# Miniprotein binders against q9h3h3, part 289

Target 1, 235 residues: q9h3h3
Amino acid sequence: EDGFTAEHLAAEAMAADMDPWLVFDARTTPATELDAWLAKYPPSQVTRYGDPGSPNSEPVGWIAVYGQGYSPNSGDVQGLQAAWEALQTSGRPITPGTLRQLAITHHVLSGKWLMHLAPGFKLDHAWAGIARAVVEGQLQVAKVSPRAKEGGRQVICVYTDDFTDRLGVLEADSAIRAAGIKCLLTYKPDVYTYLGIYRANRWHLCPTLYESRFQLGGSARGSRVLDRANNVELT
Below, E stands for the ipSAE of ESMFold2; O stands for the ipSAE of OpenDDE; V2 stands for 0.75 times the mean of E and O plus 0.25 times the DockQ between their complexes.

## First folded at step 23 (miniprotein)

Design hT21 (at its last look DockQ between E and O 0.84; V2 from the best seeds 0.73)
Fold by OpenDDE base, look of step 23:
Structure hT21 (fold): chain B 235 residues (1-235), chain A 80 residues (1-80)
Amino acid sequence: as target 1 above (235 residues)
Amino acid sequence: SKTIEVTVTEETSPEEVAERIVKALKEGAEKVRLTAYGREAIERAWEAITIAAKRLGYRITVTIEKEDGKTIYTISLEKE
């Protein structure tokens, strides 16, 4: 377990969001160029700070692929944050339902499936499968973290437009599984990130809503999705 | 009946639906099917499912389907 606090990992992710991204945008780039782009920028070789001999000479925060239907809509993040501060000051109870209502009110509905993989062929192959699924329109947008100097696991994030749309969350899991991904997946709404709600927070809120486990010969979806808060399996 | 059907509206109590789910499953129903129309009813149906799951004390399986502006939740016990 990488001994980094959830706060440190969040700070690193925020710093990475501010650095340049390597992007394949299917809205402006022909799908036929994807394989050449994947070969040029394999995530296991792209380095966070542009180390000598890496494909990138400059710092890279993320490697990303945008689908043809991708429209960046973050909602009213500033209004969300202000409402969250007011709520904390009010001393009112804070529940997962409270955060869901805040997210709906401010249209901050995005969320992501997360997978953590060691650098190497398995990561690059997983990313290539996800990138194809995005370009083919089965997924909207995905990103992968570059290789850190210290090594460690890289993260692939696959986004959905609405974490409150359980069917959409499930469809994205199915598309990830169809791309050949067999590792553990966790789903997190972005609202938790924007509000600084990490593991072991004072409100005992779990930022992970769903867990997906690969299952051979099980459901038509090739996975078992668990709602952890309610102990409900979604199929 | 092996399947119990419940229509959830914006006026439907989640607690009442939860009681119907729990009763049906305890009486040997294989499935409970909730039909909800519109965002509010869909969320009320989900709330009922979560209440029922807590009252049962064991894991339940839920299938979600969308058809003609309605959402259908099919609840079953986890097959061992």
Scores: ipSAE 0.695, ipTM 0.891, lowest interface PAE 0.5, mean pLDDT 90
Fold by ESMFold2, look of step 23:
Structure hT21 (fold): chain B 235 residues (1-235), chain A 80 residues (1-80)
Amino acid sequence: as target 1 above (235 residues)
Amino acid sequence: SKTIEVTVTEETSPEEVAERIVKALKEGAEKVRLTAYGREAIERAWEAITIAAKRLGYRITVTIEKEDGKTIYTISLEKE
């Protein structure tokens, strides 16, 4: 599935981004309306294309919640993409450090914690917890994929504004765990997404910076966060 | 217990700091503490940590704190 799967995934991601989103925007909507909105649009029942019996009558690309402090800023994505093309022809090595430098130079610094859950009550419960954390200000912005016709796992993305701010990334992980999330989380900088770099890529880059595993007991963060490529645990 | 402290700046060599981290931990230091202010210094400190981790060949733990606007990386060997 090498190459073809990456190209197909990019096309589907673009289509979802361009279709309507169902958004709860805490900047303009009272927090007291959140529970009703969550009940109306559970991600396990919101369908990608508006299937019969769905709460949505039209296609939905993403279900999102924007926190009070959310301010969209994707950075210099076009400059990033141009520099990436130049890098590929330059003969310079392509490494995770090279991509980090590109992201910093072009101010494409956002990233996201990801979790994958099957459709059902566990997914809807996890999403509700994340959405409340966003509205309460512990997280800034999150989205969840709608249910696809073919089925399969859905994804919750919890964004941070600067993947190089490692304390901020850890704080987001902690807020996710405080919402009761116990599954594996992976963290990916948006630079990989904007460049179309997925796991099966020709440069053998790993787009995942960190893995977070739930930890019982006295951990202040509720998890172990690991940079496997460098064999470093962050605390 | 012994803690080695290093200030990292935009001019600091990540390779030299990595050598100090590796040497200190191999010689029995409990912790190495890197202090950095500003993005370039913070990234140089992180680069030094990743180089050190590769040279050591086993897992290290990095505690991240902020103090008075500075980022502090505290590096130790995994206890368990």
Scores: ipSAE 0.690, ipTM 0.888, lowest interface PAE 0.8, mean pLDDT 87
ESMFold2 (binder alone), look of step 23: mean pLDDT 83; pTM 0.804

Design hT22 (at its last look DockQ between E and O 0.83; V2 from the best seeds 0.74)
Fold by ESMFold2, look of step 23:
Structure hT22 (fold): chain B 235 residues (1-235), chain A 80 residues (1-80)
Amino acid sequence: as target 1 above (235 residues)
Amino acid sequence: SKTIEVTVTEETSPEEVAERIVKALKEGAEKVRLTAYGREAIERAWEAIIIAAKRLGYRITVVIEKEDGKTIYTISLEKE
């Protein structure tokens, strides 16, 4: 029942989006306060629902860091969703190219590099590195999920503002690697999320556009980025 | 001599460019360089790359650069 699993995860993500977020906003908070904030709210200890003994007393949907240049713009999501409905009833093919064009037309261009890590020091260390990169201006905005009640992996999302700006997507990967991140990264455009298109969808679309793998030795890049669906390596 | 140059515009056919990429690489060109200015041209260039990759059936490498406000995609077959 992969479909059941995907719908469950989507509902959990939507609920988290709607709950309060813990935010370090570099636009209004001095950078010198970041380390204290990170120490107070490690993602492995911030609980989803504010469990007794955790650093948060209220539910937390996401822990986020906004960079100095962060300017939120989701684009015309309502128009995108309406056009998607029309497309489905039109008889026209639904392809990755069709989705890209819809995203461009409606300016829903954001996307994100994702990493999944178990709770603990590795997660907290990775998040701290990403948060510092955001505050220092190498990345624009990132978020990490809080600790779930029953445990499980947590996710760090590092956003880029335009998934069609492929150089910008590669630059974000490089900045993540420069922050010391060595785990597998996957890149997903937000258009798939807004349209409810997840893994195991009925159109057989692949919401993961790129995969980044850390390379140790022999490469100045530090990673290998692959468009897996089209068998294209980006460099 | 070893690099085929193609300028892509918002009026360019991605299918025609893909045919040029595939032909050049199969005939032994080391690289095909696509130059595109503006979002529409850039996306047509990328679409051409995707079409070419599917037709070749072998992994290609795309080096992405920006020069004088234009995007350059340099395409080659993976060495292995």
Scores: ipSAE 0.750, ipTM 0.910, lowest interface PAE 0.7, mean pLDDT 88
Fold by OpenDDE base, look of step 23:
Structure hT22 (fold): chain B 235 residues (1-235), chain A 80 residues (1-80)
Amino acid sequence: as target 1 above (235 residues)
Amino acid sequence: SKTIEVTVTEETSPEEVAERIVKALKEGAEKVRLTAYGREAIERAWEAIIIAAKRLGYRITVVIEKEDGKTIYTISLEKE
C-alpha cells in the first residue's frame, strides 16, 4: 500500500483546486435539473484528467454543488499565512488555541466533514444524497474528488462556514446522516490545510477536530461525534 | 438537584467553572448545565468543559443547544 503521505494528498488537493470544476449552482440552476446533472457527471466516472470514454474530456479538479445560501468567503488567507510564518520565526509555542486565534483574526473559519469512499455505486449514491441535501438547503456546499487514474478512494467534502461553531458542525453531521451516509466522518478546519498542517506535523497538532460514527437507535442525530483531542462526546 | 446550573459570562474564570463542574459530578449531579451569552462566554464555557474533562479523566457527553443569544451546554457522564 503506497501510503500516500498526508503531504502528497494535500498537494494533489491543492493542484485539483486550480483545475476546472464541474459545478451545479442552485442559485442559478433550477433544482429540477439536479438529477440530470448527477446522471451526466457521476463522480465514479468523472476522471481527474479527462480520460477517453469519461463524461469529461478536460481535466476536472472537483465536482461541486452550491446551495442557494452559499456565499464564498475564504477570508484573508494571505494574511493568515504571513502571520503563521512570523509565529514560526518567533519561536513561540504553537497550540490548537493559537491556530484558532489566527483563524478568527484572519476570518479563515471554514471547515469540512470528510468521507472517503471507493469508486462505484456507493460513492455515487452518497454524492447524490449530499447534493440533494445542499440543493434543499440542509447543507451549504459540498464537493467530491473525481476518479483518479490509479483508482483509490474518492473524498466527499461537506463544508460548514465556521469550525468554531460546534452546533453548526453537529447540524451538518446530522444532515449528512439524514442523507443516508453511514461511513466514518472526520471534520477538519481549512486553516490547517492553508498552513500545511497535516498528520504527523512537527508541532504535534491534530488537523482532525471531530470524528463522527454512525449509530443506530442512539442519539437523535443518528451519530456519535467525538472531540478526540479532549475526549468529549458532542450530541 | 440532579441538575446544577451555571451561568458563564465574559468575566467568568474557566478554571472556576471547571471546578464547579467536577465538584457537581463527583457529588452525584446527573447533569451540569452551562448557559453562556455571547461568543467570549461560549468559548470560556467550552474551555471550562475541556478542563473539567481532563480533571475527571474519563469521557463526558455534552449536549449543545442554542436559544436566542445564548448557548447551553449540558454536561453528563457517559452512560456505560
Scores: ipSAE 0.667, ipTM 0.885, lowest interface PAE 0.5, mean pLDDT 90
ESMFold2 (binder alone), look of step 23: mean pLDDT 84; pTM 0.811

Design hT23 (at its last look DockQ between E and O 0.94; V2 from the best seeds 0.78)
Fold by OpenDDE base, look of step 23:
Structure hT23 (fold): chain B 235 residues (1-235), chain A 80 residues (1-80)
Amino acid sequence: as target 1 above (235 residues)
Amino acid sequence: SKTIEVTVTEETSPEEVAERIVKALKEGAEKVRLTAYGREAIERAWEAITIAAKRLGHRITVTIEKEDGKIIYTISLEKE
């Protein structure tokens, strides 16, 4: 267990969102350039602060790939936050259903599959598979964290447009599995991040909606997706 | 194998659908198929599934399919 609190990891992620990103944008860059870009910026070698001998000389927050169909729409995050503050002040009960309704009302529907991998060949290979799937249109957008100075695990985030679309969430899991990824995946809506709802929050809200485990010879999806809150397996 | 089909609308009670799911599965139905159209009906169908799962007290399996703009949930008991 990386000894950092969920709050510290969130603060680091927010700080990384504000630093420059290394982006491959398939809307403006030919797909034929992807392999050269991946070779130039392997995530295991790209450093958070531009260490000597790294591919980057300047700080990098994230390495990202945008698909041809990618449209950045975060919805009304400010309205969401204001409504959340008003809700907290009202003393009304807060449930997963409440957060879902807030997300729908303010169009803050994005979510992501997360995987944590140690720096090295397995991470770079996983990222290359995901990046290819994004450029080929099986996925919309993905990002990976650069290598930290202290080491530790890097995170790959694969986004979906709507966390309430369970079929779309499952299709993204299938595409990740088809890219050769076999590690544990967890799915988190972005609304939980925007509202500062982390593990062990006072409302007992679980920010992880789904868990995907790789399964050999199982369903056509190559994984078992579990809704932990409801004890429902999705196939 | 007996499949029970239920159409879920915006006016459908999730609790009533949950009772039908639980009854069907306890009576030996292999599958229960919920069909829903539109965001509200799809969510009511899902709510019914979550209520049914809680009442059954064990894990259930749900397949999700899309046909002609409708969402189809197929519910079964987890095979041991």
Scores: ipSAE 0.774, ipTM 0.917, lowest interface PAE 0.4, mean pLDDT 90
Fold by ESMFold2, look of step 23:
Parts: structure tokens; C-alpha cells; sequence
Structure hT23 (fold): chain B 235 residues (1-235), chain A 80 residues (1-80)
């Protein structure tokens, strides 16, 4: 049943990608305008479809902030998808290693730390901290989902440019924690998203590489980051 | 020695490095430090770490640092 629900949620995520986004782009907008923008568009108030009482009158798929050094690089997504189809029909094993190699070969290397929060002050405060970290250069790009009509949890995605750069992934976790975020974080490479591979997928792949748990005094980074598949703690 | 140093290159066998990690930690080394430069060497070093973790049968801790474009993995047994 989670598979049925996961397919539905994946289709809704793709629809959000196609709708307009609200973007603060530090490459073209002065950093001094950030606080006003955050106050105008808190993610707990920006509605998915533009409800009359919200700050947006039109649908919004995502709210995003681009850092000064952000350089978009989706890589060879079409080649990746073609190679994935060929792999599925080849009879060769489908493993985390073969997915990693496909991602490397096609330069689809980005990934993201994810956190899920209910609408309200805690979500808006967390997003503001992340947005400031992006504009200040500690993070490169982040997005947050708008409020859904049913009021379910919203997601903040904090991107890194190369999931195989484990130091960079840890540095992003540290920057998120420095922004005051204490909830559970999970890390997912974008290759899994582009191929439509979610938790309850038919290939039994695990799209989550790492879990980060806040821990006072538990590590130099203020969190405990675990690769559960390999039983390795990263520090 | 309390710390064992290993340089990993694009030609290095991950299995041989894993054996060195396991041996060093079982013989009482506090840490094993792997140094790697370039994507291929860095991934071989990580591969060696994962093999070693499986052979040790216990969680290990890996500290990751960068110096002059080189990645340094410092490996130790998890303390309770």
C-alpha cells in the first residue's frame, strides 16, 4: 500500500516541478532584500494552488533560494534515463553500485538533505535559517514545498552538487545544524528521483544514503550521520 | 604505532587496503588514515572502508578531511 501511495506522491511532485516557482536568486537580487522576501512568502502561508487569502494568487510548485555561487547542472538526464532502460532489459544486476556508476557516467551527481515539518512557526523559522545560510554561502541551493490544502507536512530540500563528495555532504549537514535545525534529516541522490525510484520501489533499492540525527556533544559536527547499509558513522 | 598511514591511488586494490585496515585495528592501532587524490582513488578508498567494516563486524567511525585537494579518511572502531 505504501507503493500505491508512493506512486501518487511522485506524480504530485512532478506536477509541482512544472508549476511556477517563487525564487529568491542571490545572483541577481541583493542579500539585503532577503528578510522582506521571507516575510512576504513564508512557506506555511504560500498555498500550492493560490487560495484567495494567501500571499500568492497563482499556483506555486516550490519556493526556492539560489545562492551567489549556484551553477545549475542537471547533467545528462536523458542519457541517464536511456541507460537505465537498457539496464533493466539487459538482465544485469540492479544495485546501488550500478546506480552510482550510471550517475557518475552521466554527470547526474546532485543530491539533497530532506526534512519534513508541519506548517507553522517552526517550519517558517527553519526555512528562514536555511535561506540565510544559502545567501551567506554556506549552502548553495534549497527549496521548500508550499502549504497543501489538507495541511500535511511540508518538505525542505537542501541540495549538494555531488553525492559522491562525502565531505561536501557532511559540510551541508553541519550548515543545516548551524541554522538551528534539530529534526531528522535524510539524504537522497537526485539520480533516484530522476529515475522514479522511491522507498517502496519494485527494485528494492534504498534511495536514502544517510541519516543525520541531532546530538548535543555527540560529534564535532553536532549531529550523528550514519550510513546504515554499510554500518559506518561519518564524522 | 598509534596511527597507520596508507596512500590510495587509482591502481590500489580496495581489498588489499581493507585487509590492512582490519589487521591494523585488530593489532591495536588507534586509527588508520587513508589519503586519496582524484575521484577514482577516493572511491577506491571508500570501497576499502566498506569492505573493512563488513569484515570487522562492528560499526566504524570515519572522519573525512580535505588537504590540498586530497581526501583524508581517518578510520577507528566505534567506542561505546
Amino acid sequence: as target 1 above (235 residues)
Amino acid sequence: SKTIEVTVTEETSPEEVAERIVKALKEGAEKVRLTAYGREAIERAWEAITIAAKRLGHRITVTIEKEDGKIIYTISLEKE
Scores: ipSAE 0.678, ipTM 0.894, lowest interface PAE 0.7, mean pLDDT 88
ESMFold2 (binder alone), look of step 23: mean pLDDT 84; pTM 0.817

Design hT24 (at its last look DockQ between E and O 0.79; V2 from the best seeds 0.75)
Fold by OpenDDE base, look of step 23:
Structure hT24 (fold): chain B 235 residues (1-235), chain A 80 residues (1-80)
Amino acid sequence: as target 1 above (235 residues)
Amino acid sequence: SKTIEVTITEETSPEEIAERIVKALKEGAEKVRLTAYGREAIERAWEAITIAAKRLGYRIVVTIEREDGKTIYTISLEKE
């Protein structure tokens, strides 16, 4: 476990969101250029701060791929944050249901499957599979963290439009599995990130809604998705 | 019947649906199938499933299917 607090990791992720991104946009770039782009910017070699000998000379926050159907819709994040502050001040009980209702009300419904991989061939291969799935329209958008100076695991994030659409969440898991990825996946709504709700928060809210485990010969989806809060397996 | 079917209506509470699920599974049903029409019914059905899971005290398996504006939940016990 990287000894960094959940707060430190969140601050680093926010700082990375503000730095330049390396983006392949399938809306404006032919799909035939994807392989050359992947070869130019393998995530295991792209460095966070543009180290000498890296493919990037400047700092890179994220490497991302946008699908043809991708439309950035963050919803009303400011209204969400204001409502969250008012809720905290009210002293009303805060539950996962409360956060779901806030997210729906402010249209902040995005979420992501997360996978953590060590730098190297397995990461680059996983990213190439995800990037292809995005360009082919099986997934909408994905990003991967660049290599940190200290090393450690890199994260691939695969987004879905609505964390309340359980079928859509499952379809994204299936597409990730179809891309050949066999590692553990965790699903997190973005609303938890926007509200600063991390692991070990004072409300005992788990920011991870789902876990996906690869399974050979099991479900048609090639994985078991566990709803952790309800102890329900989704197939 | 190995499969019990429950259609979710506006009058059906999550608690009532949960009771039907629990009863069916305790009576040896292999599957319980919930059919929900529209967002509200879909969420009520899910709430019922979560209540049923808590009452049973063990993990349940749920398949979700979408067909022609309806959502179908198929509930079964986890096979060892």
Scores: ipSAE 0.720, ipTM 0.897, lowest interface PAE 0.4, mean pLDDT 90
Fold by ESMFold2, look of step 23:
Structure hT24 (fold): chain B 235 residues (1-235), chain A 80 residues (1-80)
Amino acid sequence: as target 1 above (235 residues)
Amino acid sequence: SKTIEVTITEETSPEEIAERIVKALKEGAEKVRLTAYGREAIERAWEAITIAAKRLGYRIVVTIEREDGKTIYTISLEKE
């Protein structure tokens, strides 16, 4: 069956977060080593649990690249979660605006552009382009899921540090497109993940803020970025 | 005027800003430009944009720029 739920996907993501990651860290590793690392660990061949024939013998939760400017900061997640519980019992309306304000107040501002690709050359090529953009300083951090046992789609996540910095979100989209990526991208703030708010949630919140579609015909960005919930195009 | 200028202050409500956006576009302005300095003003402007989009019922296009520490949202109706 093809009926995965958001709760099932969240549990898989949490388990992956806890397993070891394969990381290229440009803050400590020379950029000249990137191509060899990419060749050793193509995401279509790195397996979640270390299957026979894999380049990895141990479980891998994520494959990641950190840029020179990457500064990890999840913000005040515990305070965010406490304030969320208080908001729910307060009787106040729960809206995208109140979620945004909670994220701002608690400095939980990261978000990510996502793309979903089948295992194979297209995935590995897209990942290599993203990884180079990170090491060259056009993006700050990205990760890609390893290959699952049965050949389901894999995800590349390209992070931005502040989903309310909408120009910065658009600049990340542009850098992804400059890496030659033409597939659909969706943008999700991390605040929804930390609060356990997924698709089909009781508040009818949409965790996807933006869709980006590659666009022929020459906008400055080369893509069309839409906030479908509000029916707003960003340029 | 073809472009209506609005500077966002800490006292400007998102609903009032949205009313100005909708009125200007319905009266034939080509663009509405919101200038915001600081996070509170930036988020107030964005909130106003989403309210305006809902009231208009048609897709709007928002161009985002930064200049001299300010965020500029330029709003127009989608053509075609």
Scores: ipSAE 0.756, ipTM 0.913, lowest interface PAE 0.6, mean pLDDT 88
ESMFold2 (binder alone), look of step 23: mean pLDDT 82; pTM 0.795

Design hT25 (at its last look DockQ between E and O 0.85; V2 from the best seeds 0.75)
Fold by ESMFold2, look of step 23:
Structure hT25 (fold): chain B 235 residues (1-235), chain A 80 residues (1-80)
Amino acid sequence: as target 1 above (235 residues)
Amino acid sequence: SKTIEVTVTEETSPEEVAERIVKALKEGAEKVRLTAYGREAIEMAWEAITIAAKRLGYRIVVTIEREDGKTIYTISLEKE
C-alpha cells in the first residue's frame, strides 16, 4: 500500500486546480479566434510556473477549452465529501458500488477520458484536434496540463457530464477518435478526484472504469472500449 | 435470429435478469436485448450484465443504443 504516493498526487492536482488557468471559452469568444489562441499557447510550450521564454509569464495550472454547450455543474461536492466521511466510519464496505451510489445521490456525475502524451508535436496536435472538437460541439469541455519538466508526460482530460450514461461516454470516445487520436485512453469518474482517491489508494479501489484502444477494423467507433474489471466490451 | 428480449424496471432483480442472460446464451441465443427506462432501471440492467459476465467466465460484448427514450443493451458472447 502507498498512501504517501496517492497523497502527493492529490496535492499536486489541488495545487494545479488553484493556480490560474488559460481558458478558451467558446460561450464568450468567437470560434474564429481559436487557431490564434492554440498557436499562442501550445501545451508543450506553456510552462507550469512561467519559465523565461514561455508564452506565459505566470503560473498556469491548466489549459482549457469550454464548449458552447458547457454548463458548469459540479453537483453537491460538499455533501458528497461529508457522506464519504460518514461512510468511512460506518463499518459498511467501501466498494466501487458504494462510490457510484454516493456520486448518484449527490449528483457528482461528471467523468473524463484521459490521455498521456510526451511534450512535442504529437501532444500539441492532439490538443488542437480536441480543442476544435469542443468548439465545434462534438465535445463539451477539455483541459490539458502544462509542461512541468523536460521529458515528463502531460495529460489531456476530455469531460463527459454523466459517467453512468455509458452511451454518452462511448460517444465522447468516438469524437476523440474522429479528431485523429490513436493513443490509449482511460476513463475516470470525477467522484474519485473530489474524494482524493487515486490509483494507489488505501481501499484498493480502481478509479479507471474503461480503457479505449484504437482499432481500425473492429468497431463502428474506431476503437475497442473495455471494462476490464467486469470483462465487458462496450460498443 | 435468436434474440431474447427482457424489459428491466426499477423493481427487477438484477440476479434474476443475469440468470436469464446466462441461460439464454448457453442455450444458443445469439443475443439478449435488455430494455430499460430511467436511471434506476438502466443501472439494474448494467448490474445484471456484470453478474452475467462473471457467471459465464467469458468476455461479453454489449452494444448500447438509445431508442424512443429508452436505453437498450444488446448482449452477445465474444466470437473468439
Scores: ipSAE 0.751, ipTM 0.919, lowest interface PAE 0.6, mean pLDDT 88
Fold by OpenDDE base, look of step 23:
Structure hT25 (fold): chain B 235 residues (1-235), chain A 80 residues (1-80)
Amino acid sequence: as target 1 above (235 residues)
Amino acid sequence: SKTIEVTVTEETSPEEVAERIVKALKEGAEKVRLTAYGREAIEMAWEAITIAAKRLGYRIVVTIEREDGKTIYTISLEKE
């Protein structure tokens, strides 16, 4: 069990963000081309470093789909980081509320639902469902990690514009479930990533705000969303 | 009434709203409905819900609805 530390996984994710992306942009590309693009670049076959026989010859950091309403706004990440360093130096208590206020102040409000799937048909099928939901306007933006050389699970990330908008977070969960996804989902704000706050951090902050479990015949949403910090179920 | 309605304004404390939620549920209300107008009241209502959940010591279920610039939280106990 190569215990990839949360720090190692974060470093790999940051390195992947700097490499070229394979993007389908619904703002510039007709929706009718999506199926051909999905067939050309199935996530289970696209390799991180462009291995021989892969659909990509060059390194790929992420495969992404942008919806028609997608507007990239990362906020003031540099100001956020500076404020975070000053806060650490002050010795003031750091709470989830503190991070929320920092995120609001610097407009760093994006977050994502995460799912981890083994390479293969189930991953490619899940990605195709998510990509259609993005192009149809049910979701704004999503990305999937390419296949690693060592194998392992690939991650699909489905973004929301504001992690403080609980209803928007729940609507995205519903859209993911409507796309046929039945696996466990976890929601993480991007502010935690930008500040280097991972599992087992010194402040005991949980970077996962919500957990979604698929439920047959239950809520109208087809899932049970748990606020882990407060032990509140959202429906 | 099996449903208790509470309007949350900027002048209401989260602790007072939490006390009303806890009291209503302990007295046998099936649901508590919070109506909040504006961002501050919406967050205050959520804070009240989290305080109430901690005081009750068990999981609560919350439905969120948005209408005409207001947010409605409907709170109930988890059915076993």
Scores: ipSAE 0.678, ipTM 0.893, lowest interface PAE 0.4, mean pLDDT 90
ESMFold2 (binder alone), look of step 23: mean pLDDT 83; pTM 0.800

